VHH binders against Small ribosomal subunit protein uS2c (rps2). Designs and how they scored, part 24

Target 1, 281 residues: Small ribosomal subunit protein uS2c (rps2), of Bigelowiella natans (Pedinomonas minutissima) (Chlorarachnion sp. (q06j20)
Amino acid sequence: MNFELKNFNTIRINKNQTILIKTTNLENSSKEDTYQFILKMLKAGVHFGHKIKKWNPKMSPFIYQKLQGIHIIDIIQSYTYLKKACKLVYSKSLTDNYNTFLFVGTKKQSPIPNSIFYHASRCNSFYINNKWLSGMLTNWENTTRSINTLKYLKVYQKTNMFSKLSMKTHSIIDKKKNRLEKYFGGIQNMTSLPSTVILVGQHNEITASKECRKLGINNITILDTDCNPEFVDLFIPANDDSSSSLNLILGELQVAINIGRQKFCENLKTWKNSSSILKQI
Short names: E, the ipSAE of ESMFold2; O, the ipSAE of OpenDDE; V2, 0.75 times the mean of E and O plus 0.25 times the DockQ between their complexes.

## First folded at step 14 (VHH; framework vhh_vobarilizumab_d1)

Design q5 (from n4 with S104K; at its last look DockQ between E and O 0.53; V2 from the best seeds 0.00; counts 0 for: unsure alone 64.99 < 65)
Fold by ESMFold2, look of step 14:
Structure q5 (fold): chain B 281 residues (1-281), chain A 121 residues (1-121)
Amino acid sequence: as target 1 above (281 residues)
Amino acid sequence: EVQLVESGGGLVQPGGSLRLSCAASGFTFDDNYMAWYRQAPGKGRELVAAIYNDDSTSYADSVKGRFTISRDNAKNTLYLQMNSLRPEDTAVYYCARDDYEWGKHRYTDHWGQGTLVTVSS
C-alpha cells in the first residue's frame, strides 16, 4: 500500500515551486507541531541558499535540490540542528555566569549586525556586531585593557577636570571613546571569556572562528551553502542573508537562553529559601 | 515515564573514592542535559557536575579536578566518579535530567530519590 507517500508532504515554496518534505512516522500531534514549525521556517526563507556555483561541496549533505539557480537547503536538517542547538544553549544558560554567550556577526550592508544586536540584547548576552578585531578573545588581556579604557573615559567625561579641558582635547577624547564604544561596547561588561559563541556570516568571521578553536570555546554557527562545516562545533544549515530567516533562528536561540536563565533564577530562589529554613534547624 | 535511580553512595574516609551511578529510563538519553546535584545538611541544593547534549561537561569549582561526570548511552547510565573526597562533600547526591521542549518553549525536569554520601573518619 501507499506507506511511502504518507511519509511525504509537498510544500509550495514560491511561484508554483514545490518540494517534497520527508516526514517521520510520529503521533499526529507531534507530526503536526513539527510540520507547522517547518512551514514557519519555509515562510521565513530559511531554506534559500546561495547561487549554485558559490557552494562549498562539504555542504552537499545539507542541500535538498536546486531551484532557480540556487541551492535549496534541506529544511528537515535545519529543523533538527536548530532543535539540538536550542537544547544546548538552554542547558548552558543554567548558570549565573552572564559571560557565557557572545553573539558575533559584522557583515556590512546585511541584516546580520542588527539581528545580532537585537537578539543578544534580549537574552542578557554579549555581542560583536561592528568589526571583529584580531585577538579580541586570544589576546584577552589586551581586550580587557580596551574595555577598561572605555569605562574610564565614560566616567572621566563626567568630571570637573574634563569640563575644564580645551575644545581640541574634548574632541580627541570623544573620538577615542567613540571608537572604543564602536568595537567594544557590546562586551564592555564582559569580565571573562565566553564558553559559547554564536556566529553568523562565517566568511566575515573566520578570525573569530579560529580564535574560538584555539581557545576551546564552543562555536555555534549558522551555515549557508557557501560555508565550511569543518570550522564549527555545532552548526545550523540555513539562509544567513534574510532578516526573517536570521530572526527566526536567533529568536529561537534567544528564547532558549532566556528560559534557561529563568529556570536558574527560580532554582536559586527556591534553594536559598531552603537554606535559610534549614539554618534554623 | 522518566525514572532516575541513584546508587553507589555510602560511608568513605577522607581521601577515598566513590562512584555514583544513575540508572535512567523513559527518554532519549544522549539528547538531554543531565547533572548531579547535592544537598548537605542545613544547605541548599547545589550543582556539582553537568553533561550536555554535545557531551561537553562542566563542574562546580569546589569539585574540579576531583570529580568526573560521564555517561554510557548504551546502558542509559550517568556516572559521577568522586575522588579525593573531603568531609565537605558529605551530602545527598541527586541525579537530574532536564529536557527543553523546544517546540513548546518550556522545560521539564526529573530528579532521582538521592543517594547519601558520607565522608568521615
Scores: ipSAE 0.628, ipTM 0.867, lowest interface PAE 1.2, mean pLDDT 82
Fold by OpenDDE, fold request of step 15:
Structure q5 (fold): chain B 281 residues (1-281), chain A 121 residues (1-121)
Amino acid sequence: as target 1 above (281 residues)
Amino acid sequence: EVQLVESGGGLVQPGGSLRLSCAASGFTFDDNYMAWYRQAPGKGRELVAAIYNDDSTSYADSVKGRFTISRDNAKNTLYLQMNSLRPEDTAVYYCARDDYEWGKHRYTDHWGQGTLVTVSS
């Protein structure tokens, strides 16, 4: 699809479709920059929803129109909510001593797991991208036990004692380690409950969402047209089926997290240095 | 122009209470990260309490259960209710705003001039 900016309030999607950009709610210093970013979002396919028949009626406020049997998501709202989400995760990252981020997306045969891994890793955040096991957050004690077991086994396998074991025993231990790594590898360094969960694929991650709600953990979810917007604290209406869409959205979020963390670190350094100087006086 | 002006500091006895205010101007108050920091004599600056864009809050361990951060959007004012004050709470308290600049991948921050809180018998 070819996208063209026609003017400061409209974007042409194709020969027959134009999106009207309502700027009334856009607080940007530069309209041009906003439009360019929206164009980028469109090029990434952020606006493509699911087939019309698969929609959740609760998503109607976020649907712009129907096109060729699919719902088109309101890209302006996508933009607005993404911006809001980025501001929030940035703010949360400013207090990184209190806040951690967990990226969650496990939908098989989709780009979600890889995107989750990629972006979580880039901002040194935790992730679950294989399978959500019931009680991962609500039974944190058990999760911690599993994590500790994983850590233990990793160290144990490097010891001479391990080398003296039978092949059968090696295999058993290796299988156990691999299983734990598969499910807990992305959270192996998580020492407390996350303060913020970024979730992709709501239908597949309903258990995770419920656990977040139960524990009062902030849940930011990418919501496609088949999702329920009432189930999350903050959401981003967007295509969750496209690698390009996910990379754009998760990319912006992880960058915001990184910027906040950088500032956090800089502040700590500055404040520590100031304290040291004062002690010398 | 963004301005933050702290008030409410003063001398208080241990166990006493103070309420700090930060009058903000020059930005949309309700969509911003706001926080209270403090700097004790001879020590570095530290975070005391934060209120996020979604109005959730965070506190330093040393003040949990004693301090409460809140905002009044109508008045564009940030508050810090400090109860059960201790000598170790003696510091200059600063109000701060942080904003993530969308699209630019940068941030802006603003600080007040601070207000002195002295807890002494």
Scores: ipSAE 0.863, ipTM 0.952, lowest interface PAE 0.5, mean pLDDT 91
ESMFold2 (binder alone), look of step 14: mean pLDDT 79; pTM 0.794
OpenDDE, look of step 14: ipSAE 0.849; ipTM 0.945
ESMFold2, fold request of step 15: ipSAE 0.623, 0.568, 0.573; ipTM 0.866, 0.833, 0.845
ESMFold2 (binder alone), fold request of step 15: mean pLDDT 81, 82, 81; pTM 0.815, 0.822, 0.813
OpenDDE, fold request of step 15: ipSAE 0.861, 0.862; ipTM 0.950, 0.951
ESMFold2, look of step 15: ipSAE 0.532; ipTM 0.831
ESMFold2 (binder alone), look of step 15: mean pLDDT 80; pTM 0.805
OpenDDE, look of step 15: ipSAE 0.007; ipTM 0.266
ESMFold2, look of step 16: ipSAE 0.584; ipTM 0.842
ESMFold2 (binder alone), look of step 16: mean pLDDT 79; pTM 0.799
OpenDDE, look of step 16: ipSAE 0.852; ipTM 0.948

Design q6 (from q5 with N53Y; at its last look DockQ between E and O 0.68; V2 from the best seeds 0.00; counts 0 for: unsure alone 63.0 < 65)
Fold by OpenDDE, look of step 14:
Structure q6 (fold): chain B 281 residues (1-281), chain A 121 residues (1-121)
Amino acid sequence: as target 1 above (281 residues)
Amino acid sequence: EVQLVESGGGLVQPGGSLRLSCAASGFTFDDNYMAWYRQAPGKGRELVAAIYYDDSTSYADSVKGRFTISRDNAKNTLYLQMNSLRPEDTAVYYCARDDYEWGKHRYTDHWGQGTLVTVSS
């Protein structure tokens, strides 16, 4: 697909397809930069929703048009909501003594798990990309026990303490470790409930979403045209089936988190230095 | 130019109340992260309360249940209602704006000059 900016309010997708950009909704210092970014989003396929028949009517406000049997998401809204989400995660990363972020996306045979892993890792965040087990957050004590067991087993293996065990016992332990690693590996260093959850694939992660709501944990969700916007506090209307789309969105989020954390660290240094100077006076 | 001017500080007895104001100019409060910080004598600056663009709030554990951050967007004013004040709340209180610059992958922050709050019998 060839994308061209025709003018300040329209983008050509191909020879027969044009998207109207509502410039009135864009409050940026540089209009050109905004348009360039929107082009990037379009190139990444952020605007592609699901088939027309596979939609939630509650997403109608975020749908721009129907094209060749597919819902097209309003890219301007995607942009706006992404921007807001980035501001939010940035600000959250400034607060609560280094806020914890949990990336969640477990949909099999999709690009979601890999994207989750990649971006969570890049911002030193936690992730669940294999399977959400019921009660992971709402039963935090049990989760903690599982994490501790995993840690214990890992240490045990490293210290060759298994050398004295029967083959059968070793096999049992190894299976248990592997299972725990599979489900809890991405949160093995999480010592408290996350302050913010970034969720991809709402239908697959409905349990996670419910748990977040129950616990009052902020939930940022990428919502495709088949999703329910009522289940989340903050969302980004976008294609959640494309690796390119996900990488763009999650990439911006993880960068915002990193920048916030950097600032947090800088603040801490400044505060410590100031305290030290005052003590010397 | 972004300006933040704090007011409302003063001397108050333990258990008393005080309301701080931060008059902002050069920007609007909507879509902005605003926060109150404080710096006690001999201590580093610490976050007291924050209000996000969606009006959600966060508080330091030490002030939870006692302090309330709010804003009036029409007046471009940030508030900190401080109740049940304690001697340990004595500090210079600062208003701050923090903005993530989208697309530039950087942030900007602005601070007021601060207002002194002294809690003493």
Scores: ipSAE 0.752, ipTM 0.906, lowest interface PAE 0.7, mean pLDDT 89
Fold by ESMFold2, look of step 14:
Structure q6 (fold): chain B 281 residues (1-281), chain A 121 residues (1-121)
Amino acid sequence: as target 1 above (281 residues)
Amino acid sequence: EVQLVESGGGLVQPGGSLRLSCAASGFTFDDNYMAWYRQAPGKGRELVAAIYYDDSTSYADSVKGRFTISRDNAKNTLYLQMNSLRPEDTAVYYCARDDYEWGKHRYTDHWGQGTLVTVSS
């Protein structure tokens, strides 16, 4: 019995909450590193789900226990799926195509839109954090027209002809440009469809998820206990309500993307140097 | 430790076919990004085809529809089927694997020594 207990670490979440983590099934040489990362995830609140009655039963395999009326997500599963997601986005980022990633999360009065903007911006990726318009990807030609209109208006507003227009016409043009910036600003430099979309807030982004499925675009989603895992290709069971949980998860995806992009650029630099005409004689 | 050995290169006429193989050892094969790169004399290496952690694939535009990447996890072997070969495909072809060590925010990669493919009349 004592040998079996020896393979568990007890982690205090707060004054009244304690989790027992079995460590025997983790990677042997990195058990301490894994443990420290899991502790970081627990401190960020990755494991806090929604109220029990709001749950989706299909999330049952990813729920560890009930505590104070909410479900607690299995943090080992969160770790495992986050690791897989990071490896995937790293491998997809080994390219000079910066259209590869689109981050999506539009739930108002939540940390989602700001976290989406912050992390996408820091890995040279695109985002939609205000509203997903139907056909945003499936009707790409229409989306491209809207992007081009936005770019046109931004240039036009700086012209002398614009400065001579009436105040009423100024307002109409400003309103149109601001509306386009709201919906398309995060993708205005996107020249082709993405290969991978990262979604947060599944209930708000059902249309985006369906468009990805129709187009064969890979869909990575953060799933809380009230979400349906059948709608996604890869998911990370995690708290999608707290800023600290979102920033930890999206931050790890951001770093993986940046490392892959940097590796590709470094390799191109190395290969160009070794292939120079001076080295070929 | 990790070893990648390419084979199947050779001389072929335009329009012909070759199948490259990459025998792999020293790692968990189905848990890795793997790819074929090529390098023509005096030019940089370019990605030809990749197979990702989720078994999805991608191809360079210049080979799309002509080349097919695949792998056999039981044999630890990566393949590149090259059809409708053109003189522009002449290059040394390299097999590569890449492992992202997520917790350490770093990568390790390995390359084979290459196999020459020559497409000429």
Scores: ipSAE 0.501, ipTM 0.790, lowest interface PAE 1.8, mean pLDDT 81
ESMFold2 (binder alone), look of step 14: mean pLDDT 78; pTM 0.788

## First folded at step 15 (VHH; framework vhh_vobarilizumab_d1)

Design r1 (from q5 with N53E; at its last look DockQ between E and O 0.46; V2 from the best seeds 0.00; counts 0 for: pae O 3.1 > 2, unsure alone 61.1 < 65)
Fold by OpenDDE, look of step 15:
Structure r1 (fold): chain B 281 residues (1-281), chain A 121 residues (1-121)
Amino acid sequence: as target 1 above (281 residues)
Amino acid sequence: EVQLVESGGGLVQPGGSLRLSCAASGFTFDDNYMAWYRQAPGKGRELVAAIYEDDSTSYADSVKGRFTISRDNAKNTLYLQMNSLRPEDTAVYYCARDDYEWGKHRYTDHWGQGTLVTVSS
């Protein structure tokens, strides 16, 4: 698909498809930069929803048009909500109390698990990309026990004592460790409930969403046309089925988190340096 | 041009209360991160309270339960209600906007001139 900026108000997707960009909704200092980024989003396929028959009517405000049996998501809203989400995760990362992010996406046979792992890892965040187990957050004590068990087993296997065990015992321990690693590996260093959850694939992660709501944990979710916006505090209307779309969105969020953390570290350094009475005289 | 002007500082006795205000111009508070910082004599600047884009709030442990940050978007004003003040709360208090520049992968800091709060018997 060839995308062309026809003018400051119109993006041409192909010979027969034009998207009108409402410039009044774009508050950016550089319109050109905004348009270029929107083009990037379009090229990544962010605007592609699901088949018309698979939609959730509650997503109607975010649907721009129907095209060849597919819902097209309003790319301007996608942009706006993405920007909002980036600002939020950035600001949350500026404080020590709110610097814990959990990326969640477990849909099998999709690009979601790999994308979750990739971007969570790049911003030193936690992740669940295999399976959400009921009670992971709402029963935090149990989760903590599982994590501790995993940690213990990992250390045990690295010690010489493990080599003295029977093959049978070794096998049992290894299986248990592997199982725990599979489910809890991405959160093995999480010592408290996350401050923010970034969720991809709402249909597969309903339990996670419910737990977040119950605990009052901020939940940012990518919402496709088949999703329910009522379960989310902040969302990004976007294609959640494309690796390119996911990588663009999660990439921006990941960068925002990293920039915020960098700022936090700089502030700490400044504080430590300023505590010297001698430097202030 | 972004401007932040703090007011409401002064002398107060221990256990007293003050309300600081920060009048903002050049931008709107809606969907923006705003914060109060303070700098005591001989100490570095520290975060006191923050209000996030989603209107959630955070506080330093030292002020938790005593201070409340809020904003009035219509008035473009940030507030810090300070109750049960202590001598250790004595500092210059600064209003700040710490905004992420989306797409440019950078941040911008804006500060007011500060308002002095002195807690003394």
Scores: ipSAE 0.039, ipTM 0.508, lowest interface PAE 3.1, mean pLDDT 86
Fold by ESMFold2, look of step 15:
Structure r1 (fold): chain B 281 residues (1-281), chain A 121 residues (1-121)
Amino acid sequence: as target 1 above (281 residues)
Amino acid sequence: EVQLVESGGGLVQPGGSLRLSCAASGFTFDDNYMAWYRQAPGKGRELVAAIYEDDSTSYADSVKGRFTISRDNAKNTLYLQMNSLRPEDTAVYYCARDDYEWGKHRYTDHWGQGTLVTVSS
């Protein structure tokens, strides 16, 4: 038996695909938990990249191998970067008054918009899942005006004054409200710029990424093999085309945010008036 | 085992300055969330300042521009420079480290014993 092999486990993904996982740096309990999570990632298809011809060479350090004309993403790096991202969003959510989260993913005819809506909604976060309008963050004053107009039209449509207007005027106002709801509904309660933006798919979200960099807003991006990692602050090399992969990754981020916010709320409710502290103060 | 020890607290007059220190051991210092919290009588823990895994920082609105969080990775020491102190800053200040056990969906936090800062005439 090879000395090198005693420090590895293999995971069979399909009939023709296996991956070696180095286990030398993990404690026994940590090794089992890590193994189970990596298995879950593999079953979700996190490691499937794009066709080889579509790749960006700067993703080379994050590609494990080629299989059937597709790049296979290094699942150990996907795990490592997802872990880093989860730790960071947990830490940022401990200070919820300082760090507001915005989820962005607008690629049409993909699972991305639905996954973005689902996970952002479940962690009380904002989202843009239809279309990123240029200047949504960099021209925040205009964005705020659009949000306020949406809120105003929602209230106005319920008034008696509105009910007495012509059907032509009803249609015009309803169309404007529906357009604003389509693009701004996910951020209508956002009162200030977000501190952290979670992006899915760099190509469709390049404008959002550039706006984050211009404003100094941290972004966390799920990058497939056809993306440039140099344009992002923190990224997760992963398959961005399948519901299983997206829901696993966004789900872990969602849970991290919720747990940090739960701790923030618990800290606010904890009163400790110890006799020692009280006597000194 | 994680250990956090605060020092540098004391009595100061309004407008004065103090520098708090937190000596840390038992973890990789420069890739962890660390923060200063404070607790006044009858209040919950309040975040004062944080330094994140990516070295970004954040501050409570009440201390922005007056307090500065920093760390020295070579000395495994977290600092809080407090300037222009006010009576409202009177509290026990705690150094904290928080570790998210992702995959298990839970956290483990570690706290120092606290150092008392009293700002009064």
Scores: ipSAE 0.630, ipTM 0.857, lowest interface PAE 1.1, mean pLDDT 81
ESMFold2 (binder alone), look of step 15: mean pLDDT 76; pTM 0.764

Design r2 (from r1 with D99E; at its last look DockQ between E and O 0.01; V2 from the best seeds 0.00; counts 0 for: pae O 11.9 > 2, placed apart)
Fold by ESMFold2, look of step 15:
Formats: C-alpha cells, structure tokens, sequence
Structure r2 (fold): chain B 281 residues (1-281), chain A 121 residues (1-121)
C-alpha cells in the first residue's frame, strides 16, 4: 500500500517493505482487511509517539521515523503485536476462571485510568486504576484481607448497628471504606491471582510488572516511545497518551476476551445438553 | 483442511499411566492454541489441559501434578501424559484447536473424534 496522510509525506507499512497489492484490483480480502484496520489505527493516532528528546533508545526497533518533533511508531509492528496479544487473550479466555485478567493503569491526569475501568468492566475483568500498592500480588494474603475488610464494611454500612453510631465514628468508617474502595474495588471479587495482567503506562506500573515477573504471571504492556521494552516480554508498541489510541487497543483486547468467554459459555451449554440427552437413552 | 486424530486411549487400572497422542494436519502447529478436553458419561465436557500460543500451559485443578501437556512441532503431534490415573478420570478425551481471527472478531475451532480412557479394576 502507498498512501499519504494530510500531515505526513508518505508512511510505509513497514520500515523495510511495502504490502504488495495488485494495481488493477484488490482481490485478496485478507490484505484489504489488514489495510483497513491499519487505516483505523492511523486515524486513532496509535502511531504518535512522544517528543524525540523524551524517547528511550531501546524503542528504536519500533520507531518508523521522526516527524514534526515526535517519533512515529511503526504501525505494522503495532498491528502485528496487537494481533498476537488478541489471539493470546482470546485463548486464555476459554476457561471458566473469571479472575484470569487484571487491567492496570493508574497514571493520574491521563486517559489511562478511565480507559482501564471502561474496558475491564466490559469484559468481566478486574482492574486497578487508582494506585498499585506494593505487594498487591506478591503479598496476596494481605491483599485478600483488605478485600475482605472492604466487603465487610460495605455490608456493615447498611445495618441498623451502623446507623446508631456517632457522627465521628460514622465518618471514620466511611473514610476507611472509601480508601479501600479506591484501591481494591476493582479486584473485590478476585478470588485468586490473575493469570494475565494488562498494563498501561510502564513508568507508573513498574512495581506491578516486577510482581508479575516474580510470580510468573503473564503481562501484556502498551509501550510508548519513552518506555523500555526489555522489562516486558509481550507488548504492543503504541501511543499511550490519547484516548482514541488507548480505546482502540484496549477495545480489541476487550472484544477478544469477550468472544473467548462467550464461546466457553456457549460450549458449556452444548456440553450440558449432550449430557442430558445421554440420560434420555 | 484441519484434521485432528486422537490415539492412545484404553483400559488401565487405578494408579496406571497412559499417553494420549493427537496427530494434526492442515495448519502451522507451533503457534496455535491447542487443548485436551474430556467428557465423562453423564457429565459435561471439561477442559483438561491447554498449551497456548506463547507455549505456556494450564491444567484443570483435578489433574494438576498428574497430567502433562506437550507438543512435538516436528511431528505436528500434541500429547497428554496421564499419570496416577483415577476412576474419575474415565472419559472420552478430545483434542481441540482454536484460533481467533483477529480483525474479523470471530473464531474457528476443530475437534478430534475422541479416544476413550477407562480407569477400572
């Protein structure tokens, strides 16, 4: 494909190659579907990195070019890695363990926390979007205690015993519950460690990444041009500063997770019906 | 066309071992999700073990430590080594392949015809 964006001279599909399309027609629908998705990624701004001065040189393999003072991420690699990530989370979703996925992104005054909450909520997954507390996974026993305390306080606040407390005691309990809700509300129903963690904003989530590595938990990270790819094995080189880029990428992960969960549920119904039919014989 | 053919089932006594094989054709074996499922008489089908696109594995709680999934990419064969077999492991075991067609938001799966494993005195 050869094309020009309004503010770009030419953007190659790959730094070293061009996708070959017959000049007279577009008979290969797979290549056309790929081209159309890449155009969607470009429109969402997935390829806009940080200012050249702020880059991490280790991201060099994932940078296509420099334009207007910023690095442009290689969109073909973004596509390839997103495809790999979506296939993996789909496959990991084919189980009945709903505490499999944890979305993490806490960078304040950015679109990250809201995008994390939005997409995790829409695929029945867990999230941490306020602050990652050290030991949240590596000290799971302590995390479980905090979750149980939160659950207790939520129920306690609806009892007659709570309604009879002094205003000062009422306020103390409300503040404790609200603090626990901020940090643990997104994992309140997580009964065991997650199998897969999706991270956005590497600098803010270094502790979470290290905990995943220590515990052998798979993590998938969106890496912008100012990030270090050596700290994560599975990543998606992409713009992590814009809502449109984040929502496209997290949205594709969300859809993959949902389709895998839906398939498992549909298969479970079919398998139950087969068992019931066998009883009729 | 994707084809999956299971073999290695049979009758064994409790505590015994079996090795199931699944011969595969029609796809690139080493970068695909593959799994073993089982269905016992009068029961639903359950996931027993899976090997993922990144070569990580997972197991049902009931078989952890006793069963091992593996694959031989040179032979396009998936294996399930089943040790310390119990009567409750009696089931038809199925080999499955599943692929997510990203961009189209759909999946394609294939199943073998199954191989019977009976654990009985």
Amino acid sequence: as target 1 above (281 residues)
Amino acid sequence: EVQLVESGGGLVQPGGSLRLSCAASGFTFDDNYMAWYRQAPGKGRELVAAIYEDDSTSYADSVKGRFTISRDNAKNTLYLQMNSLRPEDTAVYYCARDEYEWGKHRYTDHWGQGTLVTVSS
Scores: ipSAE 0.608, ipTM 0.855, lowest interface PAE 1.2, mean pLDDT 81
Fold by OpenDDE, look of step 15:
Structure r2 (fold): chain B 281 residues (1-281), chain A 121 residues (1-121)
Amino acid sequence: as target 1 above (281 residues)
Amino acid sequence: EVQLVESGGGLVQPGGSLRLSCAASGFTFDDNYMAWYRQAPGKGRELVAAIYEDDSTSYADSVKGRFTISRDNAKNTLYLQMNSLRPEDTAVYYCARDEYEWGKHRYTDHWGQGTLVTVSS
């Protein structure tokens, strides 16, 4: 699908389809930059929803039109909500409490798990991309126990004493470690509940969403046309089925987190009092 | 020319039932968003119920469980079954074809003339 910006107000999607971008809907002073970014979003496929028969009516406010049997998401709203989400995570990353972010997406046979891992890792965030186990957040004590067990086993395997064990014992320990790694590896360094959860694939992550709500944890969710906006505090209406769309959205969030972290570090007075050799460099 | 003609309105006692019909012409209900709106005296027009191309439905909280929207594509007719009617349901009810505008929420591009529903003892 070729996209062309014909002018400041019109984007051509294909030979027969054009999208009118009303300038009144854009709050940015730099219209050209905004248009270019929206074009980028379109090229990434952010506006592609599901088949028209596969939708949640609650998403109607965010649907622009039907095209060739699929719902088209309002890309202007996508942009607006993405910007809002980026501002939020940026602001949180500037706080003294070192707010932690948890990326969640476990849908199998989809690009979601890999995208979650990729972007969470790049902003030193935590992630769950294999399976959400009920109570991961609401039963934090149990989660912590599992994490500690994982840490213990990892250290134990690195010791010389481990080599003296029988093959059978090795196998048992290895299996247990691997299982824990599979589910808790992405949060093995999470020492407290996350301040913000970024969630992809709402249908697969309903339990996670419910736990966030129960605990009052901020939940940012990518919402496709088949999702329910009532379960989310902040959301981004967007395609959650393509790697390109996910990478664009999660990428922007990741960058916002990183920029916030950097700025926070620059302003740290504690750095001046640090005994670290790095202050001498 | 798109036309929507409502019928079935009238006077009913509280707890009663009415069925509204909307005859559409000039287009088909297939692949269209159809809705019922109502406007009470002194109030703004509000969405009551909507039906979509996949026959999924949405309702205002105030009518949920009491009202049912449906359509017959073969007859090109939209229906609103209203049960357990209340005085606060008194309004002019409008049939509508809804669309979407870029950067905006859903809007109605065609309205019927409306049919009056009065719920009174």
Scores: ipSAE 0.000, ipTM 0.241, lowest interface PAE 11.9, mean pLDDT 86
ESMFold2 (binder alone), look of step 15: mean pLDDT 79; pTM 0.789

